VH-VL binders against Protein-tyrosine-phosphatase MKP1 (MKP1). Designs and how they scored, part 9

Target 1, 143 residues: Protein-tyrosine-phosphatase MKP1 (MKP1), of Arabidopsis thaliana (Mouse-ear cress) (q9c5s1r149to291)
Amino acid sequence: ECSKVADHIYVGGDAVAKDKSILKNNGITHILNCVGFICPEYFKSDFCYRSLWLQDSPSEDITSILYDVFDYFEDVREQSGRIFVHCCQGVSRSTSLVIAYLMWREGQSFDDAFQYVKSARGIADPNMGFACQLLQCQKRVHA
Below, E stands for the ipSAE of ESMFold2; O stands for the ipSAE of OpenDDE; V2 stands for 0.75 times the mean of E and O plus 0.25 times the DockQ between their complexes.

## First folded at step 2 (VH-VL; framework fv_unasnemab)

Design u06a (from u06 with light chain S30R; at its last look DockQ between E and O 0.10; V2 from the best seeds 0.00; counts 0 for: pae E 14.7 > 2, placed apart)
Fold by ESMFold2, look of step 2:
Structure u06a (fold): chain C 143 residues (1-143), chain A 121 residues (1-121), chain B 107 residues (1-107)
Amino acid sequence: as target 1 above (143 residues)
Amino acid sequence: EVQLVESGGGLVQPGRSLRLSCTASGFTFGDYAMDWVRQAPGKGLEWVAEIRSKAYGGTTYYAESVKGRFTISRDDSKSIVYLQMNSLRTEDTALYYCTRERWLQYYFDYWGKGTTVTVSS
Amino acid sequence: DIQMTQSPSSVSASVGDRVTITCRASQSIRSYLNWYQQKPGKAPKLLIYAASSLQSGVPSRFSGSGSGTDFTLTISSLQPEDFASYFCQQSYSTPLTFGGGTKVEME
């Protein structure tokens, strides 16, 4: 399932990532692949890819890359593009990055941003480590 | 035509300060991250600092070798990037390039000609 | 920090030669690798981005290949204007890091 979270941000799993028709039907122009060592860039000639190597592990550090991800989301928005953010299932890694972005862009608390993403994608469930990291850096992303 | 012009280099004694400027033209300056990259005489390239656009919080990043001593800043109304260099050391001696970051890939598609900083007693 | 190891440090070659330069990353950087050319007294010039994509205005005799940790820049038939130093640079994460350079000089 390809879930629309914001005007320019869509979230899903590998099943959507490898379906060109779904991506094109949603007007996707850019792809953020959170699991570059597992999922390939399926349609490299059709979409602009950026890949990250995130494990779905409480010990994985996502805070070091947050502003780079925010820059990417904002560049896509400013170019009137649409970005599809995915991991394997679209549950933890991809949703955590989108939650962080909403915290930064909208000034939302982690809890409010999480509920917003969950209302758009009911299976959103960041792992405990990601949730803890976003709570701990909340004041930095609200800068 | 994208153009980057550095200035402010010179000869200084260790412990002194310099401020480098980079004047940009030919593109929408406020939309781009900007960097400083340096090259010591006869040596390779070393990334020094990055400043992001205002839309991304104007966030700054530094190489470990310059943290706490150098400050990157920007004036979008004048299309200028600055590098304030405090507590200069002899190992800071280099040609300093201003660079434009290409979107989302962290590569430098346009470079200035550089300005020379020599730190010598 | 991601260390970039570039080899050889210098190549002595003649016009028309095929020149190959390698760059190795200390960890996988996927395809986030760029190549620059620098002539004496000049600023670096971007040749290749994303491991294999040719920057506009760069002659087709330049090509890049590789992914993960091992990357190659190839000049298929060296021209007089290609005598220069070449640098790789990883764009995967900050701090951004460069290889040590390869000087291509006339035999």
Scores: ipSAE 0.000, ipTM 0.503, lowest interface PAE 14.7, mean pLDDT 86
Fold by OpenDDE, look of step 2:
Structure u06a (fold): chain C 143 residues (1-143), chain A 121 residues (1-121), chain B 107 residues (1-107)
Amino acid sequence: as target 1 above (143 residues)
Amino acid sequence: EVQLVESGGGLVQPGRSLRLSCTASGFTFGDYAMDWVRQAPGKGLEWVAEIRSKAYGGTTYYAESVKGRFTISRDDSKSIVYLQMNSLRTEDTALYYCTRERWLQYYFDYWGKGTTVTVSS
Amino acid sequence: DIQMTQSPSSVSASVGDRVTITCRASQSIRSYLNWYQQKPGKAPKLLIYAASSLQSGVPSRFSGSGSGTDFTLTISSLQPEDFASYFCQQSYSTPLTFGGGTKVEME
């Protein structure tokens, strides 16, 4: 499912990422592929792609790419576009980045941002490492 | 001050190999993607290769014209990016620039002075 | 691959003139377009990124506009130091591609 989390942010998995019709029907213009080592950029002629190579592991460091990701989300917003953020299942990696963005953009706590994302994407479940990183970054992202 | 200094250019015959180096200073090298861009004599600019930072998987990308022949790599401990050029062709003759790339918008905000590669029989 | 068509290939102008250079992409690249200046014997210099964002240190007489497929670099009042070649570059997707360049020459 292509889950709308915010006005310009959608989240999902590979099943949606490789379905051009779903993406177009949702007005997607940009795609953030969190798993570039698994999923290709399927429709490069139709959407703007940026890819990350994130492992779904507690030891994966997402803090190092957060601000770049925020810039992407903001870039899309400023262009009045819609970004589809996907990983394999749309459970941990993609949702973690969106949670982080909401924490930063809207000053939400991790818990609030997580619940917000989960309300839109019921299967959202950041791995423990990602959750810990975001909790630790809470003060920094609000600064 | 950001500085990029290319080296390794020279005159070689077709089919030979050459290795270019670019030494970076004045910034946290490991945080940035690095690219090679070349310019044939009297011609325009051509993107050659990119290597992303470790945080982005250290992935590499190549122009179709050099795929399978050129290899971009980096040594973050030395702040150096390399371009290994194998099976060189006459059309590879160019001034090769090392550039620092900014993520997302993929623009090159700093350039070296370049190193000349001439491939001629 | 995305092809960038730059026009004109050359333009003769005088100091104080308004100079306009156009870059057309073979497909929409949204705002992912950068402009560079290159003087003879020198490396390219970034002027504009993201179609319209002026790079730090670049004079305000340089401006970029456009989105989608058509982009424009404008020099509002050409200065002696502005005689150079200019290149557009799309950053929408890899492979990154440049326009063919525009040489701004003295009239």
Scores: ipSAE 0.749, ipTM 0.910, lowest interface PAE 0.8, mean pLDDT 96
ESMFold2 (binder alone), look of step 2: mean pLDDT 93; pTM 0.932

Design u06b (from u06 with heavy chain T59Y; at its last look DockQ between E and O 0.17; V2 from the best seeds 0.00; counts 0 for: pae E 13.8 > 2, placed apart)
Fold by OpenDDE, look of step 2:
Structure u06b (fold): chain C 143 residues (1-143), chain A 121 residues (1-121), chain B 107 residues (1-107)
Amino acid sequence: as target 1 above (143 residues)
Amino acid sequence: EVQLVESGGGLVQPGRSLRLSCTASGFTFGDYAMDWVRQAPGKGLEWVAEIRSKAYGGYTYYAESVKGRFTISRDDSKSIVYLQMNSLRTEDTALYYCTRERWLQYYFDYWGKGTTVTVSS
Amino acid sequence: DIQMTQSPSSVSASVGDRVTITCRASQSISSYLNWYQQKPGKAPKLLIYAASSLQSGVPSRFSGSGSGTDFTLTISSLQPEDFASYFCQQSYSTPLTFGGGTKVEME
């Protein structure tokens, strides 16, 4: 499922990432592929792609890329575009980045941002490492 | 001050190899993707290769014209990016620029002075 | 691959003139378009990124506009130091590609 989390942000998994019709029907213009080592950029002629190579592991450091990801989300917003953020299942990696963005942009706590994302994407479940990183970075994200 | 200094250019015969180096200073080298862009004499600019920062997996990308022949690599401890050029062709003759790339926007905000590679029989 | 077409390939102008250079992409690249200036014997210099964002230190007489497929670099009042070649570059996707360049020369 292509889950709308914010006005310009959608989240999902590979099943949606490789379905051009779903992406087009949702007005997607940009894609953030969180798992570039697994999922290709399926439709490079149709969407703007940026890829990350995130492991779904508690030891994966997402903090090092957060601001760049935020810039991407902001860039899409400024272009009046819509970004589809995906990982394999749309459960941990993609949702964690969106949660982080909401924390940063909206000044939300991790809990509030997580609940917000979960309300749109019921299966959202950042791994413990990602959750801890976001909690620890809460002050930094708001700075 | 950001500085990029290329070296390693020279005159070689077709089929030979050459290794270019670019030494960076004035910024946190490991945080940035680095690219090589070349310019044949009297011609335009051609993107050659990119190597991303370690934070982004350090993955590499190549122009189709050099894929399989050129290898970009980096040594963050030395702030150096390399371009190993094998199986050189006459059409590889160019001034090779080292550039710093900004992620997301993929623009080159700093350039070296370049090093000349001439492939000729 | 995304092809970038610049026009004109060359333009003769005088100091004080308004100079306009266009760049067309073979497909939509949103605002992922950068402009560079290159003087003879020198490396390219970034002028504009993201179609319209002026790089720090670049004079305000330079401006960029456009989105999608058509982009424009404008020099509002050409200065002696502006005689150079200019290149557009798409940053929408790899492989990154440049326009063919525009040489701005003295009339």
Scores: ipSAE 0.618, ipTM 0.888, lowest interface PAE 1.1, mean pLDDT 95
Fold by ESMFold2, look of step 2:
Structure u06b (fold): chain C 143 residues (1-143), chain A 121 residues (1-121), chain B 107 residues (1-107)
Amino acid sequence: as target 1 above (143 residues)
Amino acid sequence: EVQLVESGGGLVQPGRSLRLSCTASGFTFGDYAMDWVRQAPGKGLEWVAEIRSKAYGGYTYYAESVKGRFTISRDDSKSIVYLQMNSLRTEDTALYYCTRERWLQYYFDYWGKGTTVTVSS
Amino acid sequence: DIQMTQSPSSVSASVGDRVTITCRASQSISSYLNWYQQKPGKAPKLLIYAASSLQSGVPSRFSGSGSGTDFTLTISSLQPEDFASYFCQQSYSTPLTFGGGTKVEME
């Protein structure tokens, strides 16, 4: 349901995003909503929100926003917060951003980061376009 | 080649209505969020309104200065964005630009030439 | 609302000069800051997005830097076509807001 991927990073879908009890029980302080066009910011008074408007499409370009996402994840970590990253089902869009972050922050290859995220959240399945994009930009992410 | 062409501007008296159109070409219009940005004579830029694509729920957002008076809408079959401006005020006088948001948040990679709205008594 | 304060309001410069323009946000906007160029009678043109990413087709003499609240646009060697107004814009949250502009003019 609410999958812990790193000390400060949790992943899930809309069902978790609209359940304040689950979010509070996991100590969530910040939320990255990958589907702001569909899911509202359910609990604005309780959490700090940032919304993105990503399609789950192989043609969606996620690489150009990665460093903005990394900055947000790092800001949360430096504040000792916990971020919940979600899309509709927590399968493709949200997991792709978290995979990219692990590649960047931990120096993991795409394959290693993907296996790590999949071990924490078994339904993780980035679409082919996202996977290809992350593999192609791997050197830049490992800076 | 991406093109955005605004039309429908003109001289109008306070309290009246005007409808702006923006005709888009050169890209898959239905996949993009579209915005209106205005620039009053001798002033800076002011964001006015946004409409999301149908795939993203078609939600609309407005600057506080125009809420309740302006309505943004789109016709994907014609590749047109509209701005219905009701209860116009002299402070609405500006050059109105149609803009395209790239897939990623609000940076406007293409702008039209603008259409002028003048509200005076 | 996030206020964007841009300075200077104008700068007189010569071809070949290095020009810097600053933009300050009233709260942290991370790197969600864009820069636009506007020539008289023309629509704005995107130069920089995400604080430091150069838009396709923009000359490399333009660069952006900064994060949080303080941002800078730099023109490393001013060219005749660079005399224009420059605007910053935050893309962190709605309502989107622009800086007041900086006019770069020939001295």
Scores: ipSAE 0.006, ipTM 0.524, lowest interface PAE 13.8, mean pLDDT 86
ESMFold2 (binder alone), look of step 2: mean pLDDT 93; pTM 0.940

Design u06c (from u06 with light chain L96Y; at its last look DockQ between E and O 0.56; V2 from the best seeds 0.00; counts 0 for: pae E 7.7 > 2)
Fold by OpenDDE, look of step 5:
Structure u06c (fold): chain C 143 residues (1-143), chain A 121 residues (1-121), chain B 107 residues (1-107)
Amino acid sequence: as target 1 above (143 residues)
Amino acid sequence: EVQLVESGGGLVQPGRSLRLSCTASGFTFGDYAMDWVRQAPGKGLEWVAEIRSKAYGGTTYYAESVKGRFTISRDDSKSIVYLQMNSLRTEDTALYYCTRERWLQYYFDYWGKGTTVTVSS
Amino acid sequence: DIQMTQSPSSVSASVGDRVTITCRASQSISSYLNWYQQKPGKAPKLLIYAASSLQSGVPSRFSGSGSGTDFTLTISSLQPEDFASYFCQQSYSTPYTFGGGTKVEME
């Protein structure tokens, strides 16, 4: 499922990432592929792509790319575009980045941002490492 | 303070090899893509190669003029980016700059002072 | 590859003058256009990124405009320290390419 989280942000898995019709029907203009080593950029001529090579592991450092992701999300918003953020299943990696963005942009706590994302995508479940990193960043993003 | 310091330049004959190094400091090196840009004497700027950060797959890109001959690599533990130059040609003669590349818009916000490579018979 | 045509190749100007440099891409590059300044014996310095965004620390007399294929760098009032060479660069796709450069000289 292509889950709408915010006005310009959608989340999902590979099944949606490789379905051009679903992406077009949702007005997607940009795509953030969190798993560039697994999923290709299927439709390079149709959408703007950025790819990350994130492992779904507690030891993976997502803090190093958070501001880059924020910049991308903001750029899309300013262009009145819509970004589809995907990993393999749309459970941990993609949702974690969107949660982080909401924490930063909206000043939400991790819990509030997580519940917000989960309300839009019921299967959202950041791994413990990502959750811990976001909780640690909470103090910094609100500073 | 961000600093980039190139080294390894010199005079070599055509067909020989040379390896350039760029030592970075003042920022989290591993988070940034790094590029080499060269400038022949009295000429303009020419992009040579890029290596992206690990989070972006560490992928490399090259100018057509150096493909198959040059290899860009990085050692994040040492904050160094390298340019291995093989099968050097006279037209490779230039001042070689190391640059830090910024994400999203891909501009070069910091440059080293450069290291000179002269290829001559 | 995307070709960048920069003009003029050189311009003579006086302090206080308005200076305009143009850069044309062989195909649309959206806003992925950057401007650099280079003084003799020095490394290039970033002035403008994303066509119109002023790099931190760069004087406000520098401005960039344009999108698609045509771009302009403007120095509203040339200062003595602005006599230098200027280069545009597209970052739309690899291989990245630079314009041929513009030398701003004292009249």
Scores: ipSAE 0.567, ipTM 0.869, lowest interface PAE 0.8, mean pLDDT 95
Fold by ESMFold2, look of step 5:
Structure u06c (fold): chain C 143 residues (1-143), chain A 121 residues (1-121), chain B 107 residues (1-107)
Amino acid sequence: as target 1 above (143 residues)
Amino acid sequence: EVQLVESGGGLVQPGRSLRLSCTASGFTFGDYAMDWVRQAPGKGLEWVAEIRSKAYGGTTYYAESVKGRFTISRDDSKSIVYLQMNSLRTEDTALYYCTRERWLQYYFDYWGKGTTVTVSS
Amino acid sequence: DIQMTQSPSSVSASVGDRVTITCRASQSISSYLNWYQQKPGKAPKLLIYAASSLQSGVPSRFSGSGSGTDFTLTISSLQPEDFASYFCQQSYSTPYTFGGGTKVEME
């Protein structure tokens, strides 16, 4: 299940990440792999890959990379590309980065961005550490 | 000010080993990927190896010409990147640059002055 | 491996000339193409990243364009300090590869 969250942003898990036809059918051009230590870059000749090594742990610090991730999402949007953002199950790590992006780009509160992502992908469930980090940085990431 | 200082180059015969070091300063070393790029005298540039940052799991990548012979490593506590070069060949003769790579964008924004490796039979 | 074919290999030009250098990738690399300048005895210096984004401190007479497989670097009005070698480099995937270089020399 490849969930469209924004015109240029799709979210899912490893099952979609390893399925070239699903990725191609959704017009994916770029992949952000949040779990490079588990999932390889399955189709290097077909997609532009960038990989992160994030643990799904409340103690994992995601705030240090947020602006770099935002810049990458904007680069994809400016190219009229489509980015598939994934972790293992598409529940915590990938959805947390997308929630943060919506907070930054749209000026949404954490709660509003989370509800928006959850409406597109019902299993979205950032771990409590990620949720806490995004709540705490809410005013820092708003324009 | 960002600085990259290479050392460890020299003259060595084919089949021997050499270890290059690059000492970095002026930035948060652990946030960046680091690379080695070489240039034979009067020739173009050849990427040699990359070691990624903590967010990328510290993974390493190599040019085919050095795969199995060279090993890149890093010590984030000392801000040093290493290149262990085993089974050296005459075609490894080059000026070796240490480079800093921007996270996610993969361009080399700062380069050291390089250290010369000469492999002569 | 992604091969980068750069042309011309050299060009003789005068101060004030417009200089265009091309770089072609053996497969699509989107916009992940960087340009470097290298003067004799010096390390390369980044000029342009992401095909068209100008690095901080680089004069506006330098510009880049292209996407997919075909890219160009343009120097709109050559200055004395611009006589150097120029290299393209793809950042789409490892192994990162460079073009063969273009030497811009005084006529």
Scores: ipSAE 0.027, ipTM 0.654, lowest interface PAE 7.7, mean pLDDT 88
Fold by ESMFold2-Fast, scan of step 4:
Structure u06c (fold): chain C 143 residues (1-143), chain A 121 residues (1-121), chain B 107 residues (1-107)
Amino acid sequence: as target 1 above (143 residues)
Amino acid sequence: EVQLVESGGGLVQPGRSLRLSCTASGFTFGDYAMDWVRQAPGKGLEWVAEIRSKAYGGTTYYAESVKGRFTISRDDSKSIVYLQMNSLRTEDTALYYCTRERWLQYYFDYWGKGTTVTVSS
Amino acid sequence: DIQMTQSPSSVSASVGDRVTITCRASQSISSYLNWYQQKPGKAPKLLIYAASSLQSGVPSRFSGSGSGTDFTLTISSLQPEDFASYFCQQSYSTPYTFGGGTKVEME
């Protein structure tokens, strides 16, 4: 399922990433592939790709890439594009990056941003390490 | 001060191999993607290969003309990017530049002076 | 692969002239276009990225515009140090591709 989680941001898994019709029908222009070591850039001629190699592990460091990801989301928005963000199932890696972006852009707490994303995509569930990293980011902003 | 210094070029016969090196200094090497771009004598620029930083997967990308023959790699502990060139052809004759790449827009903000590769019998 | 067509291949100009170079992509590349300057015997130097963003240290007489398939590099008042070759490059997708270049030479 391809879920619209924000104005220009859509989330899904590998099944949607492989389906050019679903991507085209949703007006997708850009793709952020969070699992480059598993999924190739399937339709390079049709979409602008950026790829990450994120493991769905509590020890994976997502904090170091967050501002680069935010810059890409902002670039797509400024171009009036739509970005599809995906991992294998659209549960942890892709949703964690979108939750972080909403926290940064809208000034939301982790809990508020997470519930917002979860209301649009019921299976959203960041792993504990990602959740802890995002809570640390929240502390820095709200200290 | 950002510096990129290429080495390893030379004259080589068709079918042989060469390994190019690019030593970087003045920035946190492991945070950047690195690319090789070549220029044949009197001709324009041709992108050859890219290697992304470890945070972005360390993935490699190649131009179709070199795919299967060239391998890009990096050693972050030494701040070096390599280009292993196998099965060289006369068409590979060029000045080879090492470049630093910015994520998002993928532009090449710093270039080395290049190392010359001549493939001739 | 995305083909980049650059025009003109050469232009003769005098100091103080406005010089315009165009670059056309075979498909839409949004704003993912960069411009480089190369002087004889030297490595290329980044001038403009993201179609219109001036690289730090580049004189304000250089400007870029365009989106989609049509892009322009403008030098508003040519200086002696601007006689060089100029290349556009798309960064929309790999393989990254360059235009054929434009040589700006003294009239």
Scores: ipSAE 0.294, ipTM 0.778, lowest interface PAE 3.8, mean pLDDT 90
ESMFold2, look of step 2: ipSAE 0.013; ipTM 0.641
ESMFold2 (binder alone), look of step 2: mean pLDDT 93; pTM 0.935
OpenDDE, look of step 2: ipSAE 0.544; ipTM 0.863
ESMFold2 (binder alone), look of step 5: mean pLDDT 93; pTM 0.945

## First folded at step 4 (VH-VL; framework fv_unasnemab)

Design v01 (from u06c with light chain S30R)
Fold by ESMFold2-Fast, scan of step 4:
Structure v01 (fold): chain C 143 residues (1-143), chain A 121 residues (1-121), chain B 107 residues (1-107)
Amino acid sequence: as target 1 above (143 residues)
Amino acid sequence: EVQLVESGGGLVQPGRSLRLSCTASGFTFGDYAMDWVRQAPGKGLEWVAEIRSKAYGGTTYYAESVKGRFTISRDDSKSIVYLQMNSLRTEDTALYYCTRERWLQYYFDYWGKGTTVTVSS
Amino acid sequence: DIQMTQSPSSVSASVGDRVTITCRASQSIRSYLNWYQQKPGKAPKLLIYAASSLQSGVPSRFSGSGSGTDFTLTISSLQPEDFASYFCQQSYSTPYTFGGGTKVEME
């Protein structure tokens, strides 16, 4: 399923990433592939691709790429584009990046941003390490 | 301040090898993709190669004209990006620039002053 | 590969003139177009990214516009330090490609 999480952000898994019709029907213009080591850029002539190599592991450091991802999401929005963010299942990696973006952009707490994403995509479930890293980021702006 | 300093250029004969280095300072080197862009005498700019940061997989990309002959690599502990050039041809003669790429932002925001490579007999 | 066609190859202008340089992509690149300035003997400098975003420190007389296949770089009132070569570059996909350049010369 392709879940609309914000006006310009959609989340899904590999099944959606392979389905050009679903992507086109949702007006997708940009794709952020969180699993470049697993999934190729399926439709390079149709969509603008950017790829990350994120392991779905508590030891993976997502904080090092967060501001790059935020800037990219903002650039897509400013271009009136729509970005599809995906990993293998659309459960942890892709949802964690979107949760982080909402925390940063809207000033939301981790819990509020997570609940918001989960209401749009019921299977959203960041791994414990990602959740801890995002809570750490939240505390930094409050200290 | 952000600084990129290229070195390793010189005069080499066709078929030989040369390794270029670019030493970076003034920023967190490991967070950025790095690229090589060349400019033949009196000509325009030609993108040569890209290496992404480890966070983005450390993957490499090459222009078709250099694929199989050139290898881009990086040493984050030393803040150096390299371009290993094998089987050099006269058409590889150019000023080679090292550039910092804001990968997801998709632009080259800092450039070194370049190192000259001349491939001639 | 995406081909970038830049026009004109050279333009003669006077200080105070409005200068427009165009760049055309062989396919839609959305807004993934950057503009660089290069003075003789110097490395290129980023002026504009994402078609219309002005790089920090670049004078407001520079502006970029366009999307898809047609793009323009405008210098609203040319200054003496603006006589240089200008290059567009697409960053939509690798291999990244540059336009042929436009030399802005004194009339």
Scores: ipSAE 0.334, ipTM 0.788, lowest interface PAE 3.5, mean pLDDT 90

